# Ledger of designs, part 32: VH-VL binders against q0aze0

Target 1, 268 residues: q0aze0
Amino acid sequence: MKIILVNNRFKENTEKKAQEIAGQLSALNVEVIIDNGLDEPYAGTVDFIMVLGGDGTMLRAARRYGQRAIPVLGVNMGTVGFLSNIEINELAEYLPLILREEYSLEARMMLEVAVFQQQSLLTRVFCLNELLLRSNSPRMLSFALEISGQKLEPYRGDGLIVSTTTGSTAYSLSAGGPIADPQLDAFIVTPVASHIINKRPLVVSPEREISLHLLEEREAIIGIDGQIKMDFGAENRVLIKRAPHPLLMVNLKAKPFFTSIDRSLQRQ

## First folded at step 18 (VH-VL)

Design HH25
Fold by OpenDDE, fold request of step 21:
Structure HH25 (fold): chain C 268 residues (1-268), chain A 123 residues (1-123), chain B 112 residues (1-112)
Amino acid sequence: as target 1 above (268 residues)
Amino acid sequence: EVQLVQSGAEVKKPGASVKVSCKASGYTFDDYAIHWVRQAPGQGLEWIGGINTYTGDTYYRRKFQGRVTMTADTSTSTVYMELSSLRSEDTAVYYCARDESYFDYLSGTFDYWGQGTLVTVSS
Amino acid sequence: DVQVTQSPSSLSASVGDRVTITCRSSQSLVYSEGSTYLSWYLHKPGKAPQLLIYDVSRRLSGVPDRFSGSGSGTDFTLTISSLQPEDFATYYCLQATHFPLTFGQGTKVEIK
């Protein structure tokens, strides 16, 4: 068995714990790779991924490995979040189940984000939470939204969020988007800016494609999961689709999503 | 408008403690981490540490571990830095700075800064 | 710790001059998905530091076009295409790819 441990580069505790866990797993003849983001993602075959940290760390893991259909377990290191399944102090208890592959999987839809320059593909990324298009200046943006060939009226505002249901409790929520059951597959399209009165969040089928481009000669920024930034100009187009593979999140124990909603709202 | 307003200048004796505050306004408090940076006379900028206002996680430079404590009060949108066992070398202007954060992720880019707080440690 | 070295430590220039400051890190600053956490700050005495450039080449909104950032891996550059009177200050680079965060030692730009 081969396991990747994903940790947070700034949280020394997660690195230390990763090393400890690696030692323990090694003693059990399990090969371990530690990924703190400073190296390229491991390209070889792996059986399991443990994410040590919070939701941000999970998002990074998802972007790096989510397309490979590998079980991913969130191990909370004592932080608030929605994406961890067990606490670090519970790992010892559940480790035998992990090694025996006695766990359930929950598929979470991911986004496939493709950014183009004219007809040329600049970059393609997969992400678990959302894409954020925002202005790079205090001025509002004008941009076009197209859903499966249907052109909506131009948007004018600070930006736009295209989120998965998993991401509904993140930036989309702050922007006034609906809270969605993570067990659903859907796009959530949430306008950014309180002054946009005539635009409501959209819940869109995962079978559709979403296209964005600017309607003016201005510079904007695309943000992915709050961690990746890309310049976005008038000559660029972004195409958003459902990723071909969902993230396979490991469920070792039940975690009540809806009981955490109030806590999340208190932080928004 | 984003603002970070720090508490006033402090004069302390060696061995004492100082607690500097940084009140944030104009944005969602827990969407950004707060870092502390200082500049001693004739020296450059030195990173002390940071606090994730969302998770509560703290990140301290090892040099200051054991002497520095950073806390955040969400109800008042205020971050505090307490430095104990003060020594003359701690004399500096201390700045708080905002850093974009997303859950337990920190960008490490300081887009807004407080006005600075002079802490003088002298016998 | 990752060492960040700026060059030069100081320079004298005139208004209108092209100024180039370099920052070299002891390790690559490339992070996940190609992100590179290198930023540049301007600092004047008695004032708070100000962010100029982040992510190597992204100019903060409101920062004049004469400021630009470039580089990759371990070598980075801040360029002021035409120095203005208000640009005389000390400049710092900051790496945030590696823990702990570390500043360069600074580059003082003085009037000739």
Scores: ipSAE 0.916, ipTM 0.950, lowest interface PAE 0.5, mean pLDDT 94
Fold by OpenDDE, look of step 20:
Structure HH25 (fold): chain C 268 residues (1-268), chain A 123 residues (1-123), chain B 112 residues (1-112)
Amino acid sequence: as target 1 above (268 residues)
Amino acid sequence: EVQLVQSGAEVKKPGASVKVSCKASGYTFDDYAIHWVRQAPGQGLEWIGGINTYTGDTYYRRKFQGRVTMTADTSTSTVYMELSSLRSEDTAVYYCARDESYFDYLSGTFDYWGQGTLVTVSS
Amino acid sequence: DVQVTQSPSSLSASVGDRVTITCRSSQSLVYSEGSTYLSWYLHKPGKAPQLLIYDVSRRLSGVPDRFSGSGSGTDFTLTISSLQPEDFATYYCLQATHFPLTFGQGTKVEIK
């Protein structure tokens, strides 16, 4: 068995823990790769991914390895988040199950985000939470939203979020989007500070495609999962689809998603 | 308008503790981390540490570990830095600075700064 | 710790001059997915530092276009195309790819 341990570069305790866990797993004849983001993603075949940290770390892991259909376990290390399944102090208890592959998987829809310069592809990213288009200035943006070839009325505002249901409790929620069941596959399209006061979020079928482009010569920014940033101008276009692969999240312990919503709302 | 307003100048004796505050306004408090940076006389900028206001996680430079404590009060949108066992070498202007954060992710880009707090350690 | 070295430590220039400041890190500052966490700050005595450039080359909104950033890996440059009177200050680069965060030692731009 081969396992990747993903940790957070800013949290020394996660690095230390990764090393400790690596030692323990090695003693059990399990090969371990530690990924702190400083190197390219491990290209070899692996059987399991363990994320040591919070939701941000999980999102990075998902972007790096989610396309490989590898079970991913979130291990929380005393932080707040939605994507961790067990706590670090519980790892010892569940380790035998992990090694025996006795766990359930929950498939989470991911986004395929493609950014173009005219007809040229600039980048393609698979992400778990959301794509954000936002103004790079205090001025509002004017941009076009197209869903499956249907052109909506131009949007005017600070920006737009296209989120998965997993991402519904992240930026989309802060912008007034609905809380969605993570077991549901859908796009959530949430306006950010629209000039239309009551502009409603859209819940869109995962079978549809979403296209965005600016209608004016202004500078904007594309953000992915709050970590990737790139400039976005009038000559750029973004195309969003359902990723051809879901993230396979390991479910060792039942997590009360709906009973924790109130706490989430307090942090908006 | 985004603002970080720090507490006033402090004069302390060696061995004492100082607690500097940084009140944030003009933005959602827990969407950003706050870092602390200091500048001693005739020296450059030195990163001390940071606090994620959402997760509560703290990140301290090793040389300050054991002496520095950062806390955040979401009800008042205020971050505190307490430095104990003060030495003459701790005499500096201390700045708080805002950093983008997303859960446990930090960018390390300081887009807004407090006005600075002079801490003088002298016998 | 990752060392960040700025060059020069100080320079004298006149209004209208092109000024170039370099920042070299002891390790690559490239992080996951190509992100490079290198930023530039302007600092005047008695004032708070100000962000100029982030992510190597991205200019903060409101920052004059005479400021530009470039570089990759371990070598980075801040360029002021035409120095203005308000630009006389000390400049710092900051790396945040590696823990702990580390500043360059600073470059003081003085009036000639």
Scores: ipSAE 0.799, ipTM 0.915, lowest interface PAE 0.6, mean pLDDT 94
Fold by ESMFold2, look of step 20:
Parts: structure tokens; C-alpha cells; sequence
Structure HH25 (fold): chain C 268 residues (1-268), chain A 123 residues (1-123), chain B 112 residues (1-112)
């Protein structure tokens, strides 16, 4: 069995803890590869991914490995998180179940984001929470949104969020989008500081294709999961659709989404 | 308007401790980590460490580990940096700076800074 | 620790001059998915530092377009295309790809 441990070097002592866990797994004849983000992602066959950290660390793991249909377990290192399943002090209890594959999987929809310069594909990335289009100047944006070839009236404002249901409690919520059950597959399209009052959030079928482009020359940025940024200008277009594979999240321990909604609302 | 307002100048003797405050306003406190950077007289900028206000996680440069403690008080939107066992070489202007965070992720980019706090360590 | 070496340490220039400052890292600053956490700051005596450029080349909103950043991997450049009177200051690069975060030693841009 081959496992990737994804850790986060920004948290003090996470490297030491990751190596301790790798040692424990190696003693059980499990081959371990540590991914702290500084090296290229491991390209070979992998059976399981263990994320040591919070939801931000899970987002990086999802972008790197989510399309490989590999089970991903979130292990909370004592921080707040919605994507963690077990606590680090519970790992020894659950290791036998992990090794015997005695767990269930929960699928979480991901976005496939393709950015073009004119007609040429510039880059393709995957996203678990959201794409954010935003102004990179004091001036607002004027931009076009198309949904499966249907051109909506122009948007004017600070930007737009296209979120998964998993991302509905992140930036989308702050911009006025609805909280969605993460077991649903959908896009949530939320305007950011719109000058047009009638531009309400939209909940859109995951089978739709969403495209965005600027209607005038402005400096803009596309943000992915709050961690990846790309320049976006009048020569660019972005196409968003459901990713070919969902993130496969391991469930060993019940983690009720609905009883924790109040914490998200208290922050907003 | 985003503001980081720091506590006033301090004069300390070697071996003492200093606690500098950094009060944030004009933005959502938990959306940004706070880092501390110092500049000794005639020297460049030196990163000390930071605190993720969302997670409570702290990150300290190794030379300060064991002497520095950073805390956050969400109710007052204030972070504190305490430096103990002060030496003459700790004489510096200390700045707080914010860094956009997303859960436990930090970019390490400091877009707004406090006005600075002079800490003088003299016998 | 990753060392970031900035050059020159000082320079003299006139208003209107093109100024370039380099920042060289002892290791690649490329992180996951190509993210490169290199930023540039302006610092005047008695004032807090000010962010100019982040992620190598992205100008902070409101920063004049005479400031630009470029580079990749280990080698980075800040360019001021036409120096203005308010640009005489000390400039620092910062790498945040590797722990701990490290600043360059600074480049003082003085009026000739």
C-alpha cells in the first residue's frame, strides 16, 4: 500500500509530526510519500491520501490529487475544519480500518477551470471550493456571463464567484450566496458587490458550462480556492464545468454538517 | 479603511519582557493572519513570526522560538507579540503586518502594516 | 534558511531614470501549482513598509504602473521605468515560499 501524506509547512512542527506518522506507517509495511508542496506531485500509483492539517491543506490536496479517484482522509491537527474527518489523536484507533479499506466514501463535486488567451488554452486547474473573478484595480469590472451558451445581461461590480456546494460556506457565503448541502452537485454563482441590484445568486445544474470574459480592458484576477491566482484581462476567457472526477472523501467518523451551520453564520 | 494600530514605544532593561499590541480595524479579523517584522538600527527587515487568527496557529522563526509568544484576542481584534529575555540586539522598530489567509493557508504577502513600535533595550 | 541576495545594495539615480533591482534566492521559490511567493516592498525612514508587487509580478491595486516585477525560479527583478521624487527609498524583496520567511538585505535608491 502506498500513501501520500499531505502536510502544511506553515504550521509549526507539522513536518516533524508528518515524519512521525510516516515512521508508524512504514513499520506496518506501508510506503509513504510526504507532500509539503515544494516538490512536484507524486505521479505514480497511490492507494490513499492522508491530509494532515486544516481545510486549506485539504484544498491543496484536492487540487493536486482529486482527479485520480484516490480516497482522501482529512486528519484534524487541532484546527477548525469542515473537511477533516478524524482528529490526530484518533489516528491509531482508525488505522486498522484504513488499512483494510473498511470505510465509506463521500463524493464532493469539483470544478474544472480552463483559462484561455484568445483561442489558446493557457491553463487548466481543478478547484474544490470556488473560482473568484475580482478587480485588481480601484475600478469595477464589466463582464459577461454565459451559461450553456445563454448570454446573461452584463455584470458590473467587483467580481463574481462560481462555487461548488462544498464552497458555499466560504467566499460565496460572504458575498450573499446560499448555504448548500455539500452532498448536492451544483454551481453557485454569486456576484460580488454588484452595482446592479437584480443580479441575484444563481444555483445552476452541474451539467451546465459557465464562461466569463471581460467586456472592457481592466486588470482582473482569477483566484482558485483562495490560494492560486492568475492574471485575467480582456484577451482572456474562462470556461468552468464539473470536473471529470469528484473528490473521494473518506468517512470513518460521523461529521454532521447541519449542526455546525451556526458557526459559519456567526462569522458572517 | 484598513488600519493596524500598534501600542507605543517601550524602554526595557536586559532580561525583561515586552508585549506589543496590534489592533486591527476596517476588515474581517479572521480573514487575515498577522505577522511581526522588526528592523534594528542600521539593519534591514527581519521576519519574527506570525499568527493565523482563524486557526490560532503560530509560526516562529527558529532564533525566536522559546522567547516569543503571539496571541490573538478576537473580541477586541487585537494580536499581541511578547518577546522575553530581552538583549541589546533586540532594540528595533517592531511592525505588525497582515497576510490574507484562507483557513490554514497563508500567502506570506504583507499588504497593510502597523505604524511600528520602537523597543529600546538598555542597561 | 533560504538566503535572498539583493543587488545592488545602493544606487544613485536621477528623476526620470529607469532603475532595476535584482533579488536572487538560494533555492527555487516555486511552490505547489507554480505559485511563487516573492514580493517587493518600499520603505522610507519613519514610515511603515509598503507592498508594491506580490507573486513576482502582480502589482498591488493603486500602485503606479511604473513599478513592475519579473523573474522566475531563483532570479527576480523590480523595475521602476521612470523614477519619481517619491520613489527615493529603500526597497526589499521577501520570499515566503520557504519557512522561515526571509527578506533581502535591501537596496537604497538615492537621489544623484
Amino acid sequence: as target 1 above (268 residues)
Amino acid sequence: EVQLVQSGAEVKKPGASVKVSCKASGYTFDDYAIHWVRQAPGQGLEWIGGINTYTGDTYYRRKFQGRVTMTADTSTSTVYMELSSLRSEDTAVYYCARDESYFDYLSGTFDYWGQGTLVTVSS
Amino acid sequence: DVQVTQSPSSLSASVGDRVTITCRSSQSLVYSEGSTYLSWYLHKPGKAPQLLIYDVSRRLSGVPDRFSGSGSGTDFTLTISSLQPEDFATYYCLQATHFPLTFGQGTKVEIK
Scores: ipSAE 0.796, ipTM 0.901, lowest interface PAE 1.0, mean pLDDT 90

Design HH25
Fold by ESMFold2, fold request of step 21:
Order: structure tokens, then C-alpha cells, then sequence
Structure HH25 (fold): chain C 268 residues (1-268), chain A 123 residues (1-123), chain B 112 residues (1-112)
């Protein structure tokens, strides 16, 4: 059995804990790869991914491995979040179930984001929480949103968020978007500081295709999961679709989303 | 307007400790980590460590491990750095600086800085 | 620790001159998905440091166009296309890809 341990490059304790866990697993004839983001993603066959950290560390794991349909377990290291399932001090208790593959899976929709210059594909990335289009200057953006070829009235403001339901409690929420049940598949389209007052957040079918482009020359940035940045200008277009595969999150413990919602958001 | 306002200058004897405060305003406190950087006389900038105000995690450069403690008080939007067992080479201007965060992710980019706090260690 | 070495250590220049400062890292600063956490700061005596450039080449909003950053991997450059009186200062690069975060030794830009 081969497991990837994903950890955070800044938090030395997670690296030490990852090495400790790797030692324990090696004693059980389990091969372990540690991924702190400095090396290329492991390309070989992997049975399980364990994320040691908070939701930010899970986002990186999802972008690197989410399309490979590998079970991913979030292990909380003391961070408030929506994507961890067990606490680090419970790992020994649940490890036998992990090794026997006795757990359930929860699917979480991901975004597929393709950025073009003119007609040429520049890059394609995957995203668990959100894409953010934002101005890279003090000036507002004027931009077009198309949903499955339907052109909406132009937007003017600081930018736009296209979020999954998983991302509804992240930046989309702070910009005025709704909280969504993460078991739903949908896009949530949330304007950022819109000067067009009647531009409300939209909830959109996951079967739609969303396109964005600027209507005037401005310097903008596309942000992915708050961690990846790409320059975006008048010659660019971005196309957003439901990703081919959802992230497969491991459930070992019940995580009551609705009863925890106010508690989890207290620190937002 | 984003501001980081630090406590005033301190004079300490070797072996004492110092606690410098950094009060944030003009932004959402939990959206940014706070790092501490010092400059000794005639020297360059030296990163000491930081605290993620969202997670409470701390990160200390190895040479300061065991002598430095960073804490955050969200109710007052204030971060503290306490440096103990002071030596004469700890004489420096100490700066706090903010770093955007997203959950446990940090970029390590310091866009706003405090005015600096001179700590003098002299016998 | 990842070492970051700036060159030159100091230079003398006149207003209007083009100034180039290099920053060399002992290891690649490329992180997941190509992110490169290299930033440049300006520091004057008695003042706090000021961010100029982040992510290698992104100019902070409000920083004049004469400042630009470039580079990749281990080699990075800050360029000041036409030096102004307010640009006489010490410049530092910072790498944040690797723990611990490390500054370069600094480059002092002095008036001739």
C-alpha cells in the first residue's frame, strides 16, 4: 500500500509528525511519500492521501491529486476548518480502518479552469474552493460573464468569484454569497464590490459553462483557491467547467455541517 | 487604512526579557499572519518568526527557538513578541509585518510594516 | 537554511542611472504549481522597510513603474530604470519558498 502524506512547508511540527507517521506506517509494510509542495507531485500509483494540516493544505492536495480519484483524508492539526475529518490524536485509532479500506467517501465538486490568450490555451488548472477575478490596480474592472453562451449585462466592480459549494464558506461568503450545502453540485457566482447594485450572487447548474473576459484594457489577476495567481488582461478569456472528477473525501467520523456552521464561521 | 502600531522603545539588561506589541487596524485581523523582523546596528534584516492569527500556529527561526514566544489577542487585534534571556547582540530595531493568509496558507510576503521598536540591551 | 546572496553589496549612482541588483538563491525557489516566493524591499534609515515587488515580478500597487523584477529558479533581478532621489536606500530580497524565511544581505544604493 502506498500513501501520500501532504503537509505544510511553514509548519515544522507537521513535517516532524509526517515523518513520525511515515515511520509507523513503514513498520506496517506501507510505503509513504511526503509532499510538502517543493517536489513535483508523485506520479505513480497511490492508494490513499492523508492531509496533515488545515483547509489550505487540503486545497493544495486537491489541486495536485483530486482528478486521480484517490481517497483523501483531512487530519486536523488544531486548525479550524470544514475539510478535516479526524484529529491527529485519533489517527492511531482509525489507522486499522484506513489500511483495510473500511471507510465511506464524500464527493466534492471541483472546478476545471482553462485560461486562454486569444484562441490559445495558456493553462488548465483544477480548483476546490474558488476562482477569483480581481483588479490588479486601484481601478475597477469592466467585464463580461457568459453562462452557457448567454451573455449577462456587463459587470463593473472589483471582480468576481466563481465558487464550488465547498468554497461557499470561504471568500465567496465574505463577498456576500450564500452558504451552500457541500453535498450539492453547483457554481456560486458572487460579485466583488459591484458598482452595478442589482448584480446578485447566482447559483448555477454544474452542467453550465462559465466564461469571463474583460471589456476594456485593465490589469487583472485570476486567483485559484487563494494560492495560485495568473495575470489576466483584455486578450485573455477564462472558461470554467465542472471538473471531470470530484475530490473523494474520506469519512471516518460524522461531521455535522449544519450544527457546526456558526461555530466554524466564528473565526472567518 | 492599514496600520501596525508598535509599543515604545525599551532598555533592558542582559538576561532580562522584553515584550513588544503590534496593534493592527484597518483590516480583518484574522486574514493576515504577523511576522517579526529585526535589524541590529549596521546589519541587514533578519526574520525572527511569525504567527498565523487564524490558526494560532507559530513559526520560529531555529536560533530563536526556546527564547521567543509569539501570541495573538484577537479581541484587541494585537500580536506580541516576547524575547527572553536577552544578550547585547539582541540590540536591534524590531518590526512587525503582515502577511496575507488563507486558512493555514501563508505567502511570506510582507506588504505593511510597523514603525519599529528599538530594544537596547546594555549592562 | 537556503542562502540568498545579493550582488553588488553596494553601489554608487547618479539620478537617472539604470540600476540592477541581483539575488541568487542556493536552492530553487519554485514551489507547487510554479509559485515562486521571492520579494524585494526598500529600506531607509529610520523608516520601516517597504515592499516593492512580490512573486518575482509583481509590482505592489502604488510602486512606480521604474521598478521591475525578473528571474526564475535561483536567479532574480531588481531593476530601477531611472534612479530618482528617493531611491537611495538599501534593497533586500526575501525568499519565502523554504523555511526559514531568509533575506539577502542587502544592497546599498548611494548617491555619487
Amino acid sequence: as target 1 above (268 residues)
Amino acid sequence: EVQLVQSGAEVKKPGASVKVSCKASGYTFDDYAIHWVRQAPGQGLEWIGGINTYTGDTYYRRKFQGRVTMTADTSTSTVYMELSSLRSEDTAVYYCARDESYFDYLSGTFDYWGQGTLVTVSS
Amino acid sequence: DVQVTQSPSSLSASVGDRVTITCRSSQSLVYSEGSTYLSWYLHKPGKAPQLLIYDVSRRLSGVPDRFSGSGSGTDFTLTISSLQPEDFATYYCLQATHFPLTFGQGTKVEIK
Scores: ipSAE 0.799, ipTM 0.901, lowest interface PAE 1.0, mean pLDDT 90
Fold by OpenDDE, fold request of step 21:
Structure HH25 (fold): chain C 268 residues (1-268), chain A 123 residues (1-123), chain B 112 residues (1-112)
Amino acid sequence: as target 1 above (268 residues)
Amino acid sequence: EVQLVQSGAEVKKPGASVKVSCKASGYTFDDYAIHWVRQAPGQGLEWIGGINTYTGDTYYRRKFQGRVTMTADTSTSTVYMELSSLRSEDTAVYYCARDESYFDYLSGTFDYWGQGTLVTVSS
Amino acid sequence: DVQVTQSPSSLSASVGDRVTITCRSSQSLVYSEGSTYLSWYLHKPGKAPQLLIYDVSRRLSGVPDRFSGSGSGTDFTLTISSLQPEDFATYYCLQATHFPLTFGQGTKVEIK
């Protein structure tokens, strides 16, 4: 068995824990690779991915490995989040189940984001939460949204979020988007603006394609999962589709989503 | 308008503690982390540490571990940096700075800064 | 810790001059998915530092276009195409790819 441990570059405790876990697993004749983001993703075949940290770390892991159909387990290191399944202190208890592959999997839809310069593909990324289009200045943006070839009326505002249902509790929620069941596959398109009164969040079928481009010669920024930034100008187009493969999240422990989110929102 | 307003100058004796505040306004407080940077006389900028206002996680430079404590009060949108066991070499202007954060992710780019707080440690 | 070294430590220039400051790191600053966390700051005495460039080459909104950033891996450059009176200050680079965050020692740009 081969396992990748993904940790956080700024959380030294996660690195230390990764080393400890690696030692334990090695003693059980399990090969371990530690990924702190400073190297290229491991290209070889692996059986399991364990993410040590919070939701941000999980998002990175998803972007790096999510298209490889590898079970991914979120192990919370004491942070607040929605993507971890067990706590670090519970790992010892569940380790035998992991090694015996006695767990369930939950498929989570990911986004495929392609950015073009004219007809040329600049980059393609897969992400678990969302794409954010935002202005690179205090000025509002004018941009066009197209869904499966249907051109909507132009948007004028601070930006736009295209989120998965998993990402519905992240930036989209802050922008006024709906909370979505993570077991549902759908796009959530949420306008970001104080001046867009007539534009409402859209729930879009995962079978559709979403296209964005600017209507003026201004500079904007595309953000992916709050971590990756890309320049976006008038000559660029972004195409968003459902990723061909979902993230396979390991479910070792029951985590009731709706009761958790309800409690979280009541505390705000 | 985004603003970080720090508390006033402090004069302390060696061995004492100082607590500097940084009040944030003009943005959603827990969407950004706050870092602390200092500049001693005749020296360059030095990163002390940071706090994730969303998760509560703290990140301290080893040099300051055991002496520095950073806290955040979401109700007042204020971050605090407390430095104990003060030494003469701790004399510096201390700055708070805003950093983009997303869950347990920090960018490490400081787009807005406080005005600075002079901390003088002298016998 | 990752060492960040700026060059030169100081320079004298006149208004209108092209100024180039270099920042070298002891390790590559490339992170996941090609992200490179290198930023440049301007600092004047008695004032708070100001962000100029982030992610190597992205100019902060409101920063004049005479400021530009470039580089990759371990070598980075801040360029001021035409120095203005308000640009006389100390400049710092900051790496945030590796923990802990570390600044360069600074480059003081003085009037000739």
Scores: ipSAE 0.914, ipTM 0.950, lowest interface PAE 0.5, mean pLDDT 94
Fold by OpenDDE, look of step 18:
Structure HH25 (fold): chain C 268 residues (1-268), chain A 123 residues (1-123), chain B 112 residues (1-112)
Amino acid sequence: as target 1 above (268 residues)
Amino acid sequence: EVQLVQSGAEVKKPGASVKVSCKASGYTFDDYAIHWVRQAPGQGLEWIGGINTYTGDTYYRRKFQGRVTMTADTSTSTVYMELSSLRSEDTAVYYCARDESYFDYLSGTFDYWGQGTLVTVSS
Amino acid sequence: DVQVTQSPSSLSASVGDRVTITCRSSQSLVYSEGSTYLSWYLHKPGKAPQLLIYDVSRRLSGVPDRFSGSGSGTDFTLTISSLQPEDFATYYCLQATHFPLTFGQGTKVEIK
């Protein structure tokens, strides 16, 4: 068995814990790779991924490895979030189950985000939470939104969020989007400070494609999962689809989603 | 308008402690981390540490570990930096700075700064 | 710790001059998905530092276009295409890819 441990570059305790866990696993004849983000993703075949940290670390792991259909376990290390399944102090208890592959999997839809310069692909990223298009100035953007080739009326506002149902409890929520069941596959299109009063978020079928481009010569930014940023101008287009593979999240412990909703709302 | 307003100048004796505050306004407090940077006379900028206001996680430079404590009060949108066992070398202007955060992710880019707090340590 | 060496330590220039400041890190600053956490700050005495450039080459909103950032891996450059009177200050680069965060030692841009 080969396991990747993903940790947080700024959270030293996660690095130390990764090293400790690596030692323990090695003693059990398990191969271990530690991914702190400073190196390229491990290209070899692996059987399991453990994410040591919070939701941000999970998002990074998902972007790097989610397309490889590898079970991913979120191990919380004293932070808040929705994507961790067990606590670090519980790992020892569940380790035998992990090694015996006695766990259930929950498939979470991911986004496939493709950014183009005219006809040239600049980047393609798979992400778990959302894509954000926002103005790089205090001025509103004018941009075109197309859904499965259907051209909507031009949009004016600070930006737009295209989120998975997993991401519904992240930035989309702060922007007024609905809370979605993470077991549901759908796009959530949430406007950010629209000039149209009471403009509602859209819930869109995962079978559809979403495209965005600017209608004016202004500078904007594309954000992915709050971690990746890139400039976005009039010459750029973004295409969003359902990723061909879901993230396979490991369920070792029952974690009710809806019981945590109240906590999330209290932060708003 | 985003603002970080720090507490006033402090004069302390060696061995004492100082607690500097940084009050944030004009944005959602727990969407951003707060870092502390200092500049001693004739020296450059030096990163001390930071606090993630969302997760509560703190990040301290090893040099200051054991002497520095950063806390956040969400009810008042205020971050505090306490430095103990003060030395003459701790004499500096201390700045708080805002950093984008997303859950446990920090960008390490400081887009807004406080006005600075002079801390003088002298016998 | 990752060392960040900034050069030059100081320079004298005139209004209208092209100014170039460099930062070299002891390790690559490339992180996940190619993100590079290198930013540039302007600092005047008695005032708070100001962010100019982040993520190597992204100019903060409101920052004049005479400021530009470039570089990759371990070598980075801040360029002022035409120095203005208000640009005389000390400039710092900051890396945030590696813990702990570290500044360059600074470059003082003085009037010739």
Scores: ipSAE 0.839, ipTM 0.925, lowest interface PAE 0.6, mean pLDDT 94

